# VHH binders against Galectin-12 (LGALS12): the designs that were tried, part 30

Target 1, 336 residues: Galectin-12 (LGALS12), of Homo sapiens (Human) (q96dt0)
Amino acid sequence: MSQPSGGRAPGTRIYSWSCPTVMSPGEKLDPIPDSFILQPPVFHPVVPYVTTIFGGLHAGKMVMLQGVVPLDAHRFQVDFQCGCSLCPRPDIAFHFNPRFHTTKPHVICNTLHGGRWQREARWPHLALRRGSSFLILFLFGNEEVKVSVNGQHFLHFRYRLPLSHVDTLGIFGDILVEAVGFLNINPFVEGSREYPAGHPFLLMSPRLEVPCSHALPQGLSPGQVIIVRGLVLQEPKHFTVSLRDQAAHAPVTLRASFADRTLAWISRWGQKKLISAPFLFYPQRFFEVLLLFQEGGLKLALNGQGLGATSMNQQALEQLRELRISGSVQLYCVHS
Key: E = the ipSAE of ESMFold2; O = the ipSAE of OpenDDE; V2 = 0.75 times the mean of E and O plus 0.25 times the DockQ between their complexes.

## First folded at step 15 (VHH; framework vhh_6fv0_2)

Design u5 (from r1 with S54E K65E; at its last look DockQ between E and O 0.52; V2 from the best seeds 0.00; counts 0 for: pae E 3.6 > 2)
Fold by ESMFold2, look of step 15:
Structure u5 (fold): chain B 336 residues (1-336), chain A 123 residues (1-123)
Amino acid sequence: as target 1 above (336 residues)
Amino acid sequence: QVQLQESGGGLVQPGGSLRLSCAASGFTFSEYSMYWVRQAPEKGLEWVSDIYSEGSDTYYKDSVEGRFTVSRDNAKNTLYLQMNSLKPEDAAQYYCARDSYEYYSGTEWFDYRGQGTQVTVSS
C-alpha cells in the first residue's frame, strides 16, 4: 500500500557553532545601575550568529543591524528568541525574514511557539535589492516591535509571546553583517511611533580618529541632537566632548575624569559643575552620549538615560561652530 | 499530516497553454505562502512563482513573467498555475511547495512539496 507523496526540505538548521549561554558582562562586578549598562556593538560577526541580549528585551530597547545584501541573496532572517536551546528549539517571539528571490523584495514575519510556526504576516515593498547596503532598526515598544529600513518605517508586529521572555538574537542566511548595535531609545522623545534616526557604527574610520573635530557650519538649533558612541580605552585619563564657538572658546564641555571618577560640565573658564550620575566610563566599556538641544540649553542622556541639563541661550547655541572630541576613547559614531 | 498533490501536466506544443493545480491538506492553507518550483532533466530545482497567503501579491521568475499566472482558492485549499505561451525551456517537472520560514543552505525555500506533474513542450 502506497502513502501520499510529500517531500520535506531539511528542517534542521546547519550550525557551525553552539548556542552561547552567557551572563551579561559587568553584572554584579561594579556598582553600576542596570539601567546604565549598554551592550557593546559587534562588528563583522560570522553568520550564523547567535548572541545573548544583555538584560533581555523590554520596551525602550532597540537593535540596529548594518550590512549588505549579497548579490546572489535569496533570503535571510533575524530571530528574537526566548533562549538558545538546540533541542527543544527555542521559541522565536519575532522572526524577521526578508526575501530577495522575487522581483519585489518583501518580508515575512512570524512566531515560533512550541516548535510550530504560527500565522505568517507578509510586508511588501521592501526598499532593498540584492547588493544594497542597509541599516535596519528594531524598536521594541510596549505591545509591538516596529522596524525601519534605511530611515523609513517599514513594518510593525504585535507580540504574540511576552517580550520579557526574549533574551537571544539570531542572524541566519544570505546577509553580510557589518555591525549589530544594542541601544536604548532617546529618553527625551514621546510616543512609540517616533523612530530615532539610526546612525551607523564605523570601525576605525579616519573620519573618527581622536582628537576628532566636526564642523557645525550653522551652529545648533532646538531639536537637534549630537550623538557620540565609542569605547573607553584601556588606561584612560580624560575624555571630553566640547562645543566651541568661532573664537575657539568652549562654552560647553562635558568631561569625564578617570582619576577622580567624575563627570562634569566645564565652563570656558574651567569651572566645574558635577553631574550626579554613576560613573559609567570604565576601561573597554561601550558608551553613548546624546546631547539634545532645546531653547534655554541642552539636555544630556548617557546610555539612553536622561541625566541633566546645562543652560545656554539660543543665540549662543547658534554661534557654536565645532564639535571636538578628545581623550582616552575610540569612536564608533559621531552625529551632529 | 501535510499533503500536496499536483495535477494538470501533460504534452503541449510551443506557444500552447496548460493549467496546473495543487490540492493541499493537513495545514491551514490560507496562512501560508505557496510556491511553484520546477526541475528540468539534469538540472537543480528552480523557483518559478509564489503567491502571498491571502492571494493579493504574486511574484514570478523573470523568464516566465507575463506568460505564467499563479492563483489560489483558499476556500478549496487549491493552488493554480496558468501557463501561456509555453516554450521548450519550460519543460520540467513542476512542484507545488509550502513556504518554509527558515532559510536552509542551498536554494530550497520550502518544507514540503508534492510528487510533481510533468510538463512537456515539443513536436
Scores: ipSAE 0.334, ipTM 0.709, lowest interface PAE 3.6, mean pLDDT 82
Fold by OpenDDE, look of step 15:
Structure u5 (fold): chain B 336 residues (1-336), chain A 123 residues (1-123)
Amino acid sequence: as target 1 above (336 residues)
Amino acid sequence: QVQLQESGGGLVQPGGSLRLSCAASGFTFSEYSMYWVRQAPEKGLEWVSDIYSEGSDTYYKDSVEGRFTVSRDNAKNTLYLQMNSLKPEDAAQYYCARDSYEYYSGTEWFDYRGQGTQVTVSS
């Protein structure tokens, strides 16, 4: 009577991202509001993957999932959970479950509450394929989550549990995860009916080597958004985002100074205009810079928070030909 | 307690037809996707068909598509599988199963299944 060898459930390595606040013990850094802190992206996590969502979920959060559907995939799931307990199982506010066991890929969504699944919801015509890469965006609103697949709206799911109870992301099943990102919804997209385009994270891309240069062959037009995402290095010296014209002049530069912990706009002539915001560029902190071009100027958002605008004439914007990023950062995304 | 009870299996000739039934109890049947799975001798468990909770969406294994029809009566808590044009390769123990909504390991897409009903296809 051979006792069936109890297959040890692979230990969920809870990667506690202890954010090493290597703050030198003496400097009372003004506490950065939680709303300004972004959780760094995770690259190539092993599945099953469970992680705490820093600050929990709230309206305006975006989770980005980059990956590949394996050729032999049956299904995978993305669970937004209320905790990480194994026993009892945590509530799942939003269960997202792509299925590939048929020739017609589809998604099941559900909620787990008190150990019981609720009424399932199904969305047919999932535009994911075995062997193909994908980008999925989870956009958390006040009442519902919207999901985009490869830049297209796919579904919306009304919350059955309070979003504020969600603090954990779980990824399970047949999925190769390339990256998981924790972002805020672009604050400039207010009123745009267009689904935000997902811009993927790139790890170790030659195109993102710093100093990084991106050509702007048509200049910049109102409504265009520049996106810069990266990680501050351990020993930062400087960080700059410069827009340059055809003559290689920089009519506008965003500069983070690590020595004095200031953020400023720098004009062509070197005039500094300080930006009144918490300094976010600490060592090993993840950041997102958004620059929205408008008539008459440039709006700045850091980590999803709008920080005002600098004035620029339209002619100067149209004459821009280069985005240049330099300094002590590792870049994960540059979009212009 | 969740219970699933299959019936309607039997011996049929190639090209014949059978209708399987599964009686469900102990849960809100109308809220769950349901599966038919089968296991032939010396083979693993194989997915055959699934049906959405509302019964509008159905999915089939390629080898049974066009021959098998899954349906449900939520008022009767009953799942059905109409099998037409049966082939010898369709011979198996057929199980009704409830969707688990979880996939952690292996082929278990269900949390509960019945005892099964035997389908034999022979000349």
Scores: ipSAE 0.761, ipTM 0.904, lowest interface PAE 0.7, mean pLDDT 90
ESMFold2 (binder alone), look of step 15: mean pLDDT 80; pTM 0.806

Design u6 (from r1 with S105P; at its last fold request DockQ between E and O 0.39; V2 from the best seeds 0.00; counts 0 for: pae E 2.4 > 2)
Fold by ESMFold2, look of step 15:
Structure u6 (fold): chain B 336 residues (1-336), chain A 123 residues (1-123)
Amino acid sequence: as target 1 above (336 residues)
Amino acid sequence: QVQLQESGGGLVQPGGSLRLSCAASGFTFSEYSMYWVRQAPEKGLEWVSDIYSSGSDTYYKDSVKGRFTVSRDNAKNTLYLQMNSLKPEDAAQYYCARDSYEYYPGTEWFDYRGQGTQVTVSS
């Protein structure tokens, strides 16, 4: 019945979505241009999903997508957009479109500018198939976005539109989304040619119930990182990340105290050393604590920003056996 | 305005061959992947084959692989489908279609198609 002469095909796309539809009526992410504020992750969003990227994109931002390719998937797309209008379509700085209709899964990338698609780019050999789970990481650099799939570099795409104009994420098509993460790069990875593997978010996992214990069977050595991601509870009192040895002594503890809004290193003997940094552990706010272990001590980053260090000799690091997280937080990720 | 016009259909015996052509205008043909899709009576549209914008990569529905060959001539803005060893189940209206990057709920993978050309396989 649909037989136009060279016109639009049957099933012509009717954009039925709006930006408010993907956010709950009471939810609003206010864009605050502060490099210390992390946008919280979204769990199990209904696709199609469109949301604002808090503060827009800039070099050093990452977007993480956890999900599953449905057994009957044909394709899905992730669009990094300049706005969320329906008509006209917004510019799309980076269109990422995995295809599964063949036995050779691949990705088509493109840009939409002024209502016109540019020249497509094809990236073969996508190591995902129908039914696969995945973790896709979008790493935004100065001149290009790099994309990894399950920790392996897959593609890069040079920007055709200014990255600073991108403020909206859209996810459409045949995809089951478990989590979307909005992260900053590890600030201590200067000069690295390889970009990091992502670490999955887990919602309400029994393994992450607080107090949470995570084994360090061989201790810690230079170059290792610990990553803790979570949400501060509604009426918080304190939050600690403790590193304990075999005797259950804690040579170093990172403590956030909400009563006096301080962040401090606590020694084995209870000595308190304040960390000079903005206090970012507020009720209902998402956070990331990163500890980098290097020769001579530990470095701390909060929400992707390097803040301080504490001294700790190499032998003490190798004697650590347990990471313990306790206090007024809900955890989404613990990596060691 | 995008225009796609198919030709080359007709009646052929089982085991025979046809070559379909599609003339494209109103867009930069060499920048788009192109599809061949088909529709048999009382069935939905189904994907048959597609070809990358440069012509370097081709993809086929399993049931036509080895029998059909998609190609393009970007200098002439023309898409082709060589159909060999035709079977009765290949009988359908065949459409040339431009790949879509817009989201379409359901099974549509393109934004524009022609009026199609009929392929009939009998006897």
Scores: ipSAE 0.533, ipTM 0.837, lowest interface PAE 2.2, mean pLDDT 84
Fold by OpenDDE, fold request of step 17:
Structure u6 (fold): chain B 336 residues (1-336), chain A 123 residues (1-123)
Amino acid sequence: as target 1 above (336 residues)
Amino acid sequence: QVQLQESGGGLVQPGGSLRLSCAASGFTFSEYSMYWVRQAPEKGLEWVSDIYSSGSDTYYKDSVKGRFTVSRDNAKNTLYLQMNSLKPEDAAQYYCARDSYEYYPGTEWFDYRGQGTQVTVSS
């Protein structure tokens, strides 16, 4: 009776994201509320990949998965888990499992609770193809997760376990992961029927070299959102997001000052208006700046938190022709 | 414990028909997709067909499309495979399977399967 050689499950490399507390021992950092902390994106992780989700999951959280389906892919899975235990297996609040063995790919979803899988849910017509790149967004609401595939709504899954118990992401199977992002849903679209557009992370893109300039040939219209995502460098000096007109004047600039740890709006004439918010631009911190254009001004959100608005002349907004980003940051995304 | 018991295999001539059955127990049958897989001599396990929990969605391997029909009776906890126009290349051990939802490298996702039933196609 030959005991079947228990194939050693390949050691799941658990990547513990330790918050790089490598701040120099002497700088009393002002405590940043957890709601303002974004987990940095992970690029090209080896699969199987398991990571802790900083702060866990809650409504308004978004997980972005960029990758490629291998040519010989049969299946992969994305598991939102309640812990990282290997034994017993943690509960899985949301199991997302694309299948490619059929002529038309489909997705299986389920929940694992107390070691038992619940009722399976299936969605046909997955718009993924072997050999193709993809962008998947997991949008966590109050009662359900919505999943978009390549910018289109694909499925919704009502929670069977409390979302607040989810603190771990697992990625397994036939997938090449380019990036995993941990973001917040755009606070400006809360209650909007519009599906959030996914903007991919770009690693080492020449287009994102700082200083970075994006043309705005039509100016800015109400409802347009500028997105800037990046990492603060180890020795930051300054960081600015400037909107410039055709004459290269900057009627509005968002400036982070590292010396005095202030965030401010800067006018064309150099007038400073301080923004009342925690200073988030510490070395090696990941950040997202959102600027919503409205009639009469700009709304600012930082790391998914709304920070109010600055007034601008509508005519000045229409005359904008350039977005310019400068300073001590590594950019991962610029959208205008 | 998940239990699956296949039946209905046998010897048939080319062009003949068989109906396979699978009795399921140890889980809520109506909550899971069910699968038919087969293993021919000197070949690996091959997916043949699957059916969604409600029976509303079915998939087939291209080589069996139009010839095979998967169905289920959730009240009887039974999966069926009607096989028509059988060909010599359809000869295999046929297994009923349920998804384990677990990924192990190099393992088939058909971890929950029965003992199988032999289908032989010979003139």
Scores: ipSAE 0.864, ipTM 0.950, lowest interface PAE 0.5, mean pLDDT 91
ESMFold2 (binder alone), look of step 15: mean pLDDT 81; pTM 0.813
OpenDDE, look of step 15: ipSAE 0.787; ipTM 0.916
ESMFold2, look of step 16: ipSAE 0.532; ipTM 0.838
ESMFold2 (binder alone), look of step 16: mean pLDDT 81; pTM 0.813
OpenDDE, look of step 16: ipSAE 0.779; ipTM 0.915
ESMFold2, fold request of step 17: ipSAE 0.476, 0.398, 0.473; ipTM 0.806, 0.777, 0.813
ESMFold2 (binder alone), fold request of step 17: mean pLDDT 81, 81, 80; pTM 0.809, 0.809, 0.805
OpenDDE, fold request of step 17: ipSAE 0.808, 0.781; ipTM 0.926, 0.913

## First folded at step 16 (VHH; framework vhh_6fv0_2)

Design v1 (from u6 with Y103W; at its last look DockQ between E and O 0.67; V2 from the best seeds 0.00; counts 0 for: pae E 4.9 > 2)
Fold by OpenDDE, look of step 16:
Structure v1 (fold): chain B 336 residues (1-336), chain A 123 residues (1-123)
Amino acid sequence: as target 1 above (336 residues)
Amino acid sequence: QVQLQESGGGLVQPGGSLRLSCAASGFTFSEYSMYWVRQAPEKGLEWVSDIYSSGSDTYYKDSVKGRFTVSRDNAKNTLYLQMNSLKPEDAAQYYCARDSYEWYPGTEWFDYRGQGTQVTVSS
């Protein structure tokens, strides 16, 4: 009676995002202005997780938390802290604490100041469940933080401490974190009261394999924003974001040239228009490309900074049917 | 120093009622959520009920819903648990506890608890 050889389940290669190898000391990377610095997202951090928020918190900053509530979860907490000291304890400007020990999950929020908790605030009807995935977005305003859960507004918390003192994120408790993102509000939306949508990070998604094609079955309308987030590979050759029409012509292409460190718009006929901006597409750097469609053209933002516009015929925009991303990048978010 | 002192426990028959009280001192009682927890013999500590700082929002373990009522008097720094229709399975040492906003692995979700009061349910 021959014992059936137990087929070894293919080991899920946890692609350890290797810490960006310290570039060799000799390449004078042009200093990127602070305004263009994108804090890298973190994937699958171990909890407890504590990290510095680059540049601290300010109005317009967003923190995205993607994860899963464990089946046996009692609670977890997300703390926006004033430092990372262990002793004395840092002030916590905003403590966000989901509770799952009850039949109806709820959130407690508070502030820790001078080692003392202040008056707690409670929000019932948390739309999180044990065993379920979630997307939480923290949007920091001038006077208050707004929190959305799974795309829905959930709470607002007025600051009890200066937001400018917050420089640390802490995640503790019963939570599986898939991703933490540090984002800025869309620079194209002046005064928009609209709650920003969080788009999930898709690490190693087959849908985001490069070259990546995204269908635009209705074309592009004014006010639509294309979001492309990625990581530049170690040995980059080229990187392009192309909008293609039904005939597979590319009336407009954004091209990053790594050899000459230039960014340019490329026309259908190959005409190159240089974009005057800091070159951000260095090896192993994270980036965000935003394209806003407007009447008469496209606006570009990189890492939350607007870089101007290129003219494009409205009819040509309406005839677009494909977003194509190619080159030496790894994508983790594409939205149109 | 934070102090919590439970009272009101005793022996009751099945179907009987008890009212537990917890006197709190050494902190701003009105700013904290409070818990009732219990521990039966040879069992672990279990959550029974919690109440929001304002007293307007309350939660209960499913097994005690409809029978137990948590309340608080912030002016008196006192937490209460009205227990009706008591069952043998409700017999335990009952503790009032203050909510801890911080949680670390291996710790309780409260930072302070009282000495407890014994509830016995026997025919």
Scores: ipSAE 0.601, ipTM 0.844, lowest interface PAE 0.9, mean pLDDT 89
Fold by ESMFold2, look of step 16:
Structure v1 (fold): chain B 336 residues (1-336), chain A 123 residues (1-123)
Amino acid sequence: as target 1 above (336 residues)
Amino acid sequence: QVQLQESGGGLVQPGGSLRLSCAASGFTFSEYSMYWVRQAPEKGLEWVSDIYSSGSDTYYKDSVKGRFTVSRDNAKNTLYLQMNSLKPEDAAQYYCARDSYEWYPGTEWFDYRGQGTQVTVSS
């Protein structure tokens, strides 16, 4: 009997994030810390799809997969790999393999180490069928990955290989992929291991113009989240995220200034309060700003890292009527 | 070296019964899901049944559900297919196969199979 070869078909990567060879000598930008590297979403990739996970995996990362199971699907797989070698085959830390050959879909999980598959694990009752749309979230924790399907927890899988060695995502088989997201877990859920609220991390591909204005007809309440994802332009000067009241005053403005590489809160009267954080905005690179509204104010996360808070009473939050984003950015997603 | 050896095929009349066996060696049998697949003359390979590595769950092609029973004895490294109420359309060469956990263009559902055992159904 012969054995199938262990090689994987080459895939298409949508983005290569820049490295030192992209930056010219004499540029004044600080290097990007590894913990703040973000990866833009991918829309409608061709399967088989293989890509580098920017910065590799670590606890606190989330991968989102949105798509459709074809009517004639047999199975597909999502592989979280340690490299992309063809010979020898890369280790696969987490192999996620939905099966549809019967009317009772299920998932097989396993690990490939040193060219050999280890003990299979099976989860029945997958809530997907041939012809169905899906949203799958892979939430990477300290000791295990948790997987939800269409907003419901489905399985967990304890790591058999170090998560820190995973740097490659592969998607193969009978699947139509609408979107792949590389997301951070909501940093404001202290000690929680529950899935983050899905809506703040949903991928969106509308046409967005800058300056962008978005109405807040009911103001903002504790628990609400604003997410801004975008790309810094090639010759940036500054950009702002402002929350404005009925009189168009801006009691809260977040400003990134490229001349001095500062991030600051700007008061209604122009007073500047610097935020002590790495400046993570670089020409032609992806960024994410997350604002969480809570009792007593709001919290800021940048590229998935919680950076600080500013005070604002509940009445002031309820009086906000407009989110405005302006400056040297192109927007991918605005959620409010 | 993975080895799978089917046995128990033969000639039966319609409505009859037959029990297939598959002896496995060269791998940890209890760690793998296993398949029964079949191929009729002039036709492609067809999935019949599969069973989870522990034996806890089984799946069947609709046309054989209720008539066929897959089972395994992990202590003896043996996979079984009990076939009852056999019909002429069940006549085929039956193969025992080990589940593949990897998709690759042109790859089958499984990575190893045996030489097969022939099942013939005649009146």
Scores: ipSAE 0.259, ipTM 0.685, lowest interface PAE 4.9, mean pLDDT 79
ESMFold2 (binder alone), look of step 16: mean pLDDT 80; pTM 0.805

Design v2 (from u6 with T107K; at its last look DockQ between E and O 0.45; V2 from the best seeds 0.00; counts 0 for: pae E 3.2 > 2)
Fold by OpenDDE, look of step 16:
Structure v2 (fold): chain B 336 residues (1-336), chain A 123 residues (1-123)
Amino acid sequence: as target 1 above (336 residues)
Amino acid sequence: QVQLQESGGGLVQPGGSLRLSCAASGFTFSEYSMYWVRQAPEKGLEWVSDIYSSGSDTYYKDSVKGRFTVSRDNAKNTLYLQMNSLKPEDAAQYYCARDSYEYYPGKEWFDYRGQGTQVTVSS
């Protein structure tokens, strides 16, 4: 009676996002202005997780938390802290604490100051469930933080400590974190009261394999925003974001050239228009490209900074049918 | 020093009622959510009820819903648990506990607990 050889399940290669290898000391990377610095997202951090928020918190900063509530979860907490000291304990400007021990989950919010908790605030009807995935977005305003859960506004919390003192994120308790993102509000939206939508990070998604094609069945309308988030590979050759019409012509292409460190708009006929901006597409750097469609053209933002516009005929925008991303990048978010 | 002192436990017949009280001292009682927890013989500690700092929001374990009522008097620094229609399965040591805003795996979700009061339900 021959014992059946137990087929070894293929080991899920946890692609350890290797810490960006310190570039060799000789390549003078042009200093990127602080305003263009994108804090890298973190994928599958181990909890407890504590990290520095680059540049600290300010109005317009967003923190996205993607994860799963464990089946046996009692609670977890997301703390926006003033430092990372263990002793004395840092002040916590905003403590966000979902609780699952009740039939209907709820959130407690508070502030820790000088080692003392202040008056707690409670929000019932948290739309999180044990065993379910979630997307939480923290939007920091001038006076208050707004929190959305799964794309819906859930709470607002008025600051009790200066937001400018917050420089640390802490995640603790019963939570599986898939991703933490550090984002900025859309720079194209002046004064928009619209709650920013969080788009999930899709690490190693087959849908985001490069070359990546995204269908635009209705074309593009004014006010639509294309979001492309990725990582530049170690040995980059080229990177392009192309909008294509029904005939597969590319009336507009954004091209990053790694050899000459230039960014340019490329027309259908191959005419190159240089974009005057810091080159951000270095090996192993994360980036965000935003394209806002407007009447008469496209606005570009990189890493939350607006870089101007290129003119495009409205009719040509309406005839677009495909977003195509190609080159030496790994994508983790594409939205149109 | 934070102190919590439970009272009001005793022997009651099935279907009977008890009112537990917890006297709190050594902290700003009105700023904390409070819990009732219980421990039956040879069982672990279980959550029974919690009440928000203002008393406006209350939660209950499903098994005690409709029978138990948590309340608080912040002016008297006192937490209450009215227990009606008591069942044999409600027999336990009952504790009041202060909410902890800090949670680590393996730690209790409260930072202070009283000595407890015994509730016995017997025919």
Scores: ipSAE 0.737, ipTM 0.897, lowest interface PAE 0.8, mean pLDDT 90
Fold by ESMFold2, look of step 16:
Structure v2 (fold): chain B 336 residues (1-336), chain A 123 residues (1-123)
Amino acid sequence: as target 1 above (336 residues)
Amino acid sequence: QVQLQESGGGLVQPGGSLRLSCAASGFTFSEYSMYWVRQAPEKGLEWVSDIYSSGSDTYYKDSVKGRFTVSRDNAKNTLYLQMNSLKPEDAAQYYCARDSYEYYPGKEWFDYRGQGTQVTVSS
C-alpha cells in the first residue's frame, strides 16, 4: 500500500484519475469494406482533433497533414493511437511532437505502452518555423514510418508496437490544420522521384471548378504523373478525365459511367475499352486517380491500386496540351 | 508517484550565483527530457531551459544564454541549474518539470513539477 502524494504540480491531477486524450470515443471502428476505398479528407478540423483511421493502419498507407504553424507556437503533436479509450489511456504507437520554443526547431518521438512513455527519440534541424505553412507526410512501411516535411525526408521511426493495432489519429497543440488526408502509396515504382508531398488538398478553389482545365505546356513525357483527387457528387451521371491535344481532340479519355457502373478508356475515335475492376465510385465517395506516363503509354491507379494501361506513342504524348476533368465530381487536387 | 523536489534557492545580490537542484523519484528519470520554468509575481510561467534525456543537448531562453547552465546526473536522478551573473529580472519561483508528451491547456510544457524554490535578487 502506498500513500497518495499531495498536489505537487498541475499535471499530477491529469494523471491521477483520468486520461483526457480525446473528446470522441471512437469505440467502433467502421472498416471500409474494400482496401481500395479511401477515407475522405477532413478540412479545417478543430484542434484537438481525434478520428478513426478507417480500416486501421497497415504498410502502404499514408497520412497527410497540411497546415500552418502559429506565430506563437510552442509545440504540437500527432499521435497514432491504438484506440481512443479515456481510461486507461490508449497506447500510442507513434507520437510525433515538433517543438518551436527555441531557435532550433526539433522533433521528439516516442511510444506510450500500458500508460508508460518509452525511450524518447530526438531529431534535430526541423526546417519548419513559426508562421510557416507545411505539408507533412507519414508514410507507413513494413518496419518503420517515414516522415517528410515539405517534400523532404526528415525522419524514420521503427515500430515498437504492432502497426496493425493503430486505428486512431490524434492532433493536439499549437497548430492550424488546413487538411488531413488518408491515402495509399503510389503503386508504381518507376517515374517517382521524391515523396509525393507536392500534392496539397484544396477546398473550393476556383482553379478546380468543374469542368476543370489544366494546361500541359510541354505535353507529357515518361515519368510524369497526373493526380486527380475529388468527391463524387450526390446524383452522379458520369465523369471524365481527358487529355486533349492542340486541336481539342482527346486521344485518351478515362470515363466513369454511373448508370451501368463502368470505367473505360475512350479512344480518339470513341472506341471503348472497359477496365476490369470493381466500380469503386459512389455518391459522396472520395477518390484518387493517378496517371503515370511511360514510353508507349500510360498507367492508371485508382485509390492506390493499378487497374490498367493504354497505349500512346511518345510524339502523341508530347502533343498533349490540356488535362480536362468534367462531370459529376468536386475536385480537391489536380496535379501534373 | 512522480515527485520532483527543488532546492538551492535563496537571496543573492545582482551579479551573484546560485545552483538549483531537483531530486526526481517515481519514474525512470533517464527516459525524460526535463525543464526549468519560472514564475515571477503576478506573471505566468516562463520557460527557462530544457535538457535532453541523455543530457547531450541543452536549450535556453535567449535572456539567460551564457549565464545559466542546465545539467543532469542520471545516476543520482537529479537535475541542476547553475545560475551565474544573476539580474533582478531573474527573481522568480523556479520549478523543475518533467517534459510532457501530451497537450495541455494553457501551453504548459510539463506534466509534473515540484513546489519550486524561490530566487530573490536584491541590490
Scores: ipSAE 0.364, ipTM 0.749, lowest interface PAE 3.2, mean pLDDT 82
ESMFold2 (binder alone), look of step 16: mean pLDDT 81; pTM 0.817

